# Ledger of designs, part 8: VH-VL binders against q86iv5

Target 1, 237 residues: q86iv5
Amino acid sequence: LDSCSICVDFVGNSLNDLLNIILNSGVIGTCGDLCSAVPGGQIVDTVCDLLCDYVGVDEFIKLISDVDPDPIYICEKISVCKTNDNAAASLDLVQINPQNGTVGGTFTLSIAYTVTNTIATGQLAFNIIDPTGNAFGDAVLLVQQSPEQYTQQFQFQATPSEQESFPNGLYTVQALVCEGSCGSPHPNTYTLANGTTTFTISGADSSSMSGAGSFSGSSQSTQTGAASGSGSGFALF

## First folded at step 8 (VH-VL)

Design f1
Fold by ESMFold2, fold request of step 12:
Structure f1 (fold): chain C 237 residues (1-237), chain A 122 residues (1-122), chain B 110 residues (1-110)
Amino acid sequence: as target 1 above (237 residues)
Amino acid sequence: QVQLQQSGPRLVRPSQTLSLTCAISGDSVSSTSAAWSWIRQSPSRGLEWLGRTYYRSKWYNDYAESVKSRITVNPDTSRNQFTLQLNSVTPEDTALYYCAREGSKYGAFDIWGQGTLVTVSS
Amino acid sequence: QSALTQPASVSGSPGQSITISCTGTSSDVGYYKYVSWYQQHPDKAPKVLLYYVTNRPSGVSSRFSGSKSGNTASLTISGLQAEDQADYHCSSYTRSSTFVFGGGTKLTVL
């Protein structure tokens, strides 16, 4: 496990907590003062201390408090993640199975991509746009991805939730391979490749809104934004 | 190589205190790169993490909600071991108890003790 | 009641690929990437197969792979062998500085 992955995961999962601590404290004088207040216990505190100590508490707070905080960008500025402005990749396959399913059914998104110039720190990301224009998605962190072919799968269950009702109709899947955070305006970010596919859902009427926990049996929530360590709460592109 | 050796009684009466020890060889209980956990296993509930102790300038503990009113996990630096104390046991506490090392960077249990089957019965 | 949901059993023939799911919440599987998998043969202590979702300790076969999406983690075993017959447990670190385990999955190799 490398320092870059650890940094991006920590920042992605702890950014909101760090911002709340900074906002609610008058003066934070040491990395220990800041990091001991981050929820998560020993694992999170140790990572926080290591990253904060590399740049000093004042610079760390400045990076976290940026107007558009981005875990990958922050970790590049801390110098634990590298950049490559010449990164290059292509998408070989964007496939979803089944292409015609039902509400409550399980869908598997398969993405194959080829790196042709190393992705230093980037993402493989997707979003799924429902028939009404609502979107949800996820991303995985790519660190020092050498030139080679790669395959990744994502799975979700079409169980209606507060964030996504899964109405009947045509769904569009968009996939991206990026250097830096996909969709980010920060320096050293690039969309290297994109691809799309579609699928359909037919079945029960989904016109009613749902609240949290109103639908039985869901083992996987559907959501707008990332659920991974690098993409927590990221905006869809 | 790190090894964990458990000891303690295998039969405990209801309402008594269950007490187990875990001796560490090849590592230190005060290692700042590890944490020391107790985990139990029963047919009805599977694996259940109970609590841990670890050293970072001072000693810390974390406990599972289900047992935190009854549990204590203590280090013993002089014997290089750590203990589980579970008060007011019932037959529902009958389980195979493991001690385990948790790596700080990995968040996983990489070294396990041999297990001690503790029966709570009259 | 385990905090994480796994299927009670799965089966497959030698040479096949199988996947075991582990579903939690936004406060555990969906919060951090500290998700791990353990293999347990009868009368033995669990042995870590994967940590940090995808990483294998030294000595663990590349036939074992992992992934995570949202609140669900998955263990995939390719090229099933008779020795893979065992119980498989998932675990997640939680937002509250605790660990939770799944109920376990019995894998039967036919």
Scores: ipSAE 0.007, ipTM 0.523, lowest interface PAE 10.5, mean pLDDT 84
Fold by ESMFold2 at other seeds, fold request of step 12:
Structure f1 (fold): chain C 237 residues (1-237), chain A 122 residues (1-122), chain B 110 residues (1-110)
Amino acid sequence: as target 1 above (237 residues)
Amino acid sequence: QVQLQQSGPRLVRPSQTLSLTCAISGDSVSSTSAAWSWIRQSPSRGLEWLGRTYYRSKWYNDYAESVKSRITVNPDTSRNQFTLQLNSVTPEDTALYYCAREGSKYGAFDIWGQGTLVTVSS
Amino acid sequence: QSALTQPASVSGSPGQSITISCTGTSSDVGYYKYVSWYQQHPDKAPKVLLYYVTNRPSGVSSRFSGSKSGNTASLTISGLQAEDQADYHCSSYTRSSTFVFGGGTKLTVL
């Protein structure tokens, strides 16, 4: 696993805790003082120490304190993730199957894209908008994606939960390929391609969320190419 | 050397606003290495943290959920003090109120005021 | 009613060791290392004994020690002395940028 991916995963999981620790303490003199306070165990502490020592504790605190939650941008400023302002890609396919399904059914989103100039650090992101305007989605990290065609599949089960009730109607899927974090206003960020598709859900009753509903987690499937990631919940559109 | 001196009324009527002041000597309310809290103590609840104010390039406040809708903690840099305002008090707000400093002790209250017993009754 | 659970009282004879527990949740005691302990004598403000789970401020005896495992922090007082008779409170910083306290423990030196 490369240093860029490790940085993005660490910052994505720890940014709020880092900020909370920094604000509570006021003055932090060493990376050890900061990083030993971060929850998550010895591996997390070690990654924190390595990244913090790489730029120095004062610069690390500045980067964390001065940015909106954008782990890719932070890791680019730390210089463990590269940028390419000339990155280029196109979307070849945005497809969801089945196009007509039911509550509780499993849907597979397939995205194919072609990189024509290397994506140094970016995202493949999707957003699903339900008939009422509520949205959910995910993104995967793209590191050093050389020119080639890539495919990615995601699965989800349309099981009602507090986060998404899956009402009957038309759903819109939006997909993006980006250099940097999709939707971010930060430098070195570009939307390289976008696409949409739709699907419908019918035959469902919205359940009352008075108790715990069954929520199937998002699933990700990677095919062809070097695209990989541990998942990210901070895609922006 | 750092001392906290509390002042304010000891009797407050229900529905009024409880207002207390904590004067700081030997430190600054705008110190970037300190935070300034109000904590109360009663037989039924023990010690209860209410809220704080602190400066980290700008002013911040944090408040306990139980009083968040009624509480304000404000700094006064010209007088080097900070205040508690607790609106719409009831007899349940009767307690010994402390102001306290969180210094560089990472979540520890290292300096406390003398305490002010406030009774809320009609 | 308190967010952290402490025993209401504990007792010991001079020279013995005693331990006071402080149990919270994964959002406070079990989350960060910002756990502190306070000693309070009658009619006095609390005084910090330990911070960051184990650290002693200057002037606090090494007879006071602290530990944490999971959602439970512990204060141990060894070599118990008459002046240790007091109330003891634990506190934790939370994920929500707030502080919570235990209900307090009354220590009686027999």
Scores: ipSAE 0.398, ipTM 0.735, lowest interface PAE 2.9, mean pLDDT 87
Fold by ESMFold2 at other seeds, fold request of step 12:
Structure f1 (fold): chain C 237 residues (1-237), chain A 122 residues (1-122), chain B 110 residues (1-110)
Amino acid sequence: as target 1 above (237 residues)
Amino acid sequence: QVQLQQSGPRLVRPSQTLSLTCAISGDSVSSTSAAWSWIRQSPSRGLEWLGRTYYRSKWYNDYAESVKSRITVNPDTSRNQFTLQLNSVTPEDTALYYCAREGSKYGAFDIWGQGTLVTVSS
Amino acid sequence: QSALTQPASVSGSPGQSITISCTGTSSDVGYYKYVSWYQQHPDKAPKVLLYYVTNRPSGVSSRFSGSKSGNTASLTISGLQAEDQADYHCSSYTRSSTFVFGGGTKLTVL
């Protein structure tokens, strides 16, 4: 793992805790005072100290306390992640299988994209909009993606939950490849390509799902090229 | 050095609003290194944190889930004080009410008011 | 129905060491290091004894020490003295930006 990925993963996992600690304490004089309070063990504390010491505690707190904190943007401002304002890519394929499925079924979203000018720090992201307008999604961090053709797969099971019931109807998939965080208003952020596809959920094949069910969305990836993604949870851009 | 002086009614009727005031001396309600809480104590429940107000570039509030729908804690910078408003009180709100300062670096309540026993009864 | 569980009472003889437990969850005691302890004598406001699990404010005796493991914090009073007879409360900052208290422990010095 490279320093940029380590930074983005740390900030993404610890941002809410850092904010909570900063707001509760008010004045924090050293990186040690801030970082020792972050849960997750000694490795997390060490990464926190290294990043915080690199820019100084006051600047680190300012970056985390931004109105729209964004792990990629924070790591770019720290200078651990690079930017490329001339990044370029295209989406070659946005495909979902099965295109017609059922509640409880597994869907695989396949995305192929070609980088034509290096993506320094960005995302491959998708958003799925259900028939009622509710959305869920995921994203993968892209670091120093050289010009090459890449593929990425995401899987999810259409298990009803409080967050997403998976109603029957037409679903719209939106996919983006971005420099920076997809959908972010922050500087050095660009939508490089976008694409859509659709799929349908129709009449349930199993009424035995009437018990307690839960949604789980997860991403799985494959790549052709110089670098790989790692998944980053639900992305709604 | 820092002192908290409480004031407010000792008897409140059910369904009314309980209002208490905490005056601050030796510190500022807008101090960026402090936060200002209300805590109550009863024999059956012990100490119960209710909520706080604090300034960090803007004003923030946090409230205990048990009272969140009924509570407001407000600063008054011109009088250097902060207030508790607890709406729709019932006899279950009868308690000894404290205001308290959360000091910077402590993460703890280092200065307490004298306490105000409030009875909610018809 | 306190959020944190403390024994209702504990007792010890002068000179002994006693320990008061405070058990919460992974969302409070087990999450951050913002655990604090308060001593309260009859008809007085609580007074902070420990913060950040182990730290003593200026003027608090070194006989008071704290620790935590998992979801349980502990206050230890060594060299028990008559003036230690009081109520003891634990508190924790939570993942949800709130504070919770234990039900309190009455320490009796025999």
Scores: ipSAE 0.426, ipTM 0.753, lowest interface PAE 2.9, mean pLDDT 87
Fold by ESMFold2, look of step 9:
Structure f1 (fold): chain C 237 residues (1-237), chain A 122 residues (1-122), chain B 110 residues (1-110)
Amino acid sequence: as target 1 above (237 residues)
Amino acid sequence: QVQLQQSGPRLVRPSQTLSLTCAISGDSVSSTSAAWSWIRQSPSRGLEWLGRTYYRSKWYNDYAESVKSRITVNPDTSRNQFTLQLNSVTPEDTALYYCAREGSKYGAFDIWGQGTLVTVSS
Amino acid sequence: QSALTQPASVSGSPGQSITISCTGTSSDVGYYKYVSWYQQHPDKAPKVLLYYVTNRPSGVSSRFSGSKSGNTASLTISGLQAEDQADYHCSSYTRSSTFVFGGGTKLTVL
């Protein structure tokens, strides 16, 4: 893995813990004081120390303690991830199958996009908006995506839970290709392309009886692109 | 050097609000190196952390799950104090109440008030 | 399940060592290294003995030491003295930005 992906994965996985440590401790004088408190073992502590030492503990804490902390932005400010303000892409296809399904069914979102100027550090992201306005989604990290056509598939199962009941009706899928974090107000962030599609859920009368699985979508890479990511949840845009 | 002085009523009726004040000397309630907590103690429950207030570029609060629907901890920067308000009290809220500082040097409750025994009457 | 479990009482003779356990979960004792121990004599406020599992504040005797393994933290008192007779409380910062305490342990010096 490249250093940008390692940084984004570390910050994304450790952000809540870093915030909790910073807020609880008040004054933190060294990277060792901060990073040794982060759970996850020696590898996580080592990555934390390297990133923190690179910019200095005060700047590292400042970036993490921002009102809207963003793993990609943090790693760009640390200079581990590159930016390209001239990145460009288009969405060729946003397709969901089946377009008419049932509660408990499996849906596959297929996205094809063309990069026309390198995406240095960005995202391929989607939101799915249910008939009541509730939304869920996921994103894949894009690092040094050269000009080329790419495809990506995401799969999810419409299993009801407290977070998403999957009511009958029309669902809207929004897909974005971004330089930087999609939806972020931070510098060096651009929505390069967007697209939408829809699908419906028409449940059987007995579809509310069982289950309560995870309702977060997952990303999978299936073609020429080298895009992949451990993914962290992202805010609705 | 640093002292915490508690004040407030020792008898509170059921369903009323328990209100306690902790005055700080030798430190500031706005210190970015401290957090300010309320902790209570009873024979049946031992020590129970209730909640805190602290300043880190803005004011934050954290509350114990067991009381979060009834508790408020507020700073008062002009008087250099912080307060506890616990609504809808019952006899189970009878306890010895402490205010305490979580100091950045130790990351633990290093300064405690004298304690206030509060009885929630019948 | 956020409560920490301590033995209700322990005892030891002067000069001996004793150990008090504090067992929590993977969301508290087993998550961060923010475990602290407090000594409390009758009619007194608690006094911090250890923080960050092993660290002693200035003025706390080196006879007090701490450790943690998995979800269990331990306080060890070596060279037991009569004035060590007190209640001992453990505390942990949690993943949810709260603190939890153990039920307390009464140490009796025989």
Scores: ipSAE 0.397, ipTM 0.730, lowest interface PAE 2.8, mean pLDDT 86

Design f6
Fold by ESMFold2, look of step 8:
Structure f6 (fold): chain C 237 residues (1-237), chain A 122 residues (1-122), chain B 110 residues (1-110)
Amino acid sequence: as target 1 above (237 residues)
Amino acid sequence: QVQLQQSGPRLVRPSQTLSLTCAISGDSVSSTSAAWSWIRQSPSRGLEWLGRTYYREKWYNDYAESVKSRITVNPDTSRNQFTLQLNSVTPEDTALYYCAREGYKYGAFDIWGQGTLVTVSS
Amino acid sequence: QSALTQPASVSGSPGQSITISCTGTSSDVGYYKYVSWYQQHPDKAPKVLLYYVTNRPSGVSSRFSGSKSGNTASLTISGLQAEDQADYHCSSYTRSSTFVFGGGTKLTVL
């Protein structure tokens, strides 16, 4: 929708391809050389060209090639995403339902937070830590979130997979609200609030390794404002 | 102008290491516009890319999954050459081996060595 | 087995046009535009005909042209000549930073 969200989505989806193309001998001196090679069709090429041309091909390559590249940070350096070093927020509620469930069951994580100083470009993120210490999670991009109360929901099905077996026991949920990418070492990045809750899994065949969990998010405002966001794959440990 | 000249043994015994050398003239192994590959050819498998080395602020290597555990491709900037080492060879490694330059934009092999037929047998 | 699928052989008469297909996956031919074609005469090293799907190096005849749709790339040789009798190979760069080749196509000029 907005240029910041478009940039973050593009960089997040294309970062590994851009790195691979940059290392190949076929990238010489122009944004066209780089961007025409990125898979995804005309719309992806156009977004790549716009972002690359805006900052210049040499600077764009530098930002992509950073040792610990971060889509939000890259888009802030390109100046299509804004920063606010004085962003502030608190967590009002971190709740998971059901509190006691089974493997294969569906869980809904509800997070309510209050922004007290605008989050320019940030994340609402969570980690779920299983009884053995293994963690998985997700995040939603927050763009220009004005002072207001917000709610977000994430839903997942506890289907065992190679990444998470969903063993019986106590799970810890950690939620974070951040300016910038949660956990990033880059400038203009702050953890604004955090919170926790727990739930348990019992009573089903937790030894099954088939399937994969997935996440979805939603947003609600108590005023006329609304948060824009997309689910993305990241985890905090 | 650019030429690739191969050298190395043509007979190698099973379980030994196959070592081949590709000497470069008219270009530099450290050129930031090129990459340097080994490719082999056999009647049963056709052309098979094995791996490459190239310089972009530092040296990088990429290897085919089928040989990744056994292969090393090394540059030698002082001699302007690059080498193939393939460990633990079997008769299935019998092939015509080429070195090649990836010198066009977008990953094409524009210069090839003369080829070295390597037989793996007792 | 080769990673890219080409027909084992194709034939044509002088003056005709022929097309050789090269089918891969969404991880190679269908991913990047780094597709190239090589001509190889007996006992000789391959010679590049096309790169980046459609581009001809200097000195390569305009009778050779290329295209790509989805996971399939194509080499077309128009105005077929006796010296075109050779093996033809396709190659693709992959999303795993490797190259793969087709099994090769033997072109016979009748």
Scores: ipSAE 0.167, ipTM 0.616, lowest interface PAE 4.9, mean pLDDT 86
Fold by ESMFold2 at other seeds, look of step 14:
Structure f6 (fold): chain C 237 residues (1-237), chain A 122 residues (1-122), chain B 110 residues (1-110)
Amino acid sequence: as target 1 above (237 residues)
Amino acid sequence: QVQLQQSGPRLVRPSQTLSLTCAISGDSVSSTSAAWSWIRQSPSRGLEWLGRTYYREKWYNDYAESVKSRITVNPDTSRNQFTLQLNSVTPEDTALYYCAREGYKYGAFDIWGQGTLVTVSS
Amino acid sequence: QSALTQPASVSGSPGQSITISCTGTSSDVGYYKYVSWYQQHPDKAPKVLLYYVTNRPSGVSSRFSGSKSGNTASLTISGLQAEDQADYHCSSYTRSSTFVFGGGTKLTVL
């Protein structure tokens, strides 16, 4: 893993804890005071100390405490993730299979995109909007994606949970490729391309139980060493 | 020397709103290094944290799950105090109510008010 | 029911050491290091003894010490004295930005 990915992973996993520590304590004088309080063990504390010491504790706290804190943006401001205001890409394919399925079934979302100017630090993100307007999704970090065609697949089982019941009806899939965090208003952030598709769930009475589906992701590229993805949270945009 | 002085009614009827005030001396309710909590104590529940208010560039509130639908904690910067409002009280809300400061570091209630025994009954 | 489990009572003779446990979950005692202990004499407000698991405010005797392992925090009182007879409460800051208390422990000095 590179420094940018390590930073984004740390901030993404620890942002809420950092905010809670900062807000609850109020006065934090050193990076050690802040970082030793973050749960996750010595590796997490070490990454926290390195990033915090690089910009200084006061600036680090300001970045974390921003009204709309964003892991990618924070890591760009720390200068461990690069930006490219000229990044460019297109979405070649947004496809979901099966297009007509049932509750409990497995759906595969396939996304192909072409980078035409390097994505320095960005996301491939998707939302799935159920018939009632409830949305769920995920995003994959893209680091130094050179011009080339890339593919990414995501799978999920439509297993009812408290967050998503998977009602019968029409579902809309929205996909975005972005420089920076998709949907973010921060500087150096751009929606490079977007696409949609739909699928239906019919049959079983999914409305009798509510819940959320699970996601797993994979990616492919035409070059060795291309970034691969794993889900880290819901993508809403 | 930081001190907290509580005031408010000691008897409240069921279904009404319990209102208590905590006056602060020696510190500011808008201190960025403090937070201001209400905690109650009864034989059946022991100490129970209810909620807090605090200033960190803006005002924040956190409330215990058990009361979050009925509670409001507000600062009053002009009088340097903070208040508890607990709506729709029942006899189960009878308790000794404390206000408390969370000092320099979270996780510690380092200054407590004198306590106000509030009875909820007809 | 209190969120944190403490023994209802503990007793000891002057000069002995005693330990009071406080057991929670991975979302409170086991999550952050922000565990605190309070001493409460009859008809008095609680007084903080320890914060951040082990730290003593100024004016608190070094006879009071604290530790934490997993989901359990401990208060140890060494060299027990008659004035230590009181109720003892633990508290934890939670992952959800709230506080929870233990049920309290009545210490009797024999």
Scores: ipSAE 0.417, ipTM 0.745, lowest interface PAE 2.8, mean pLDDT 87

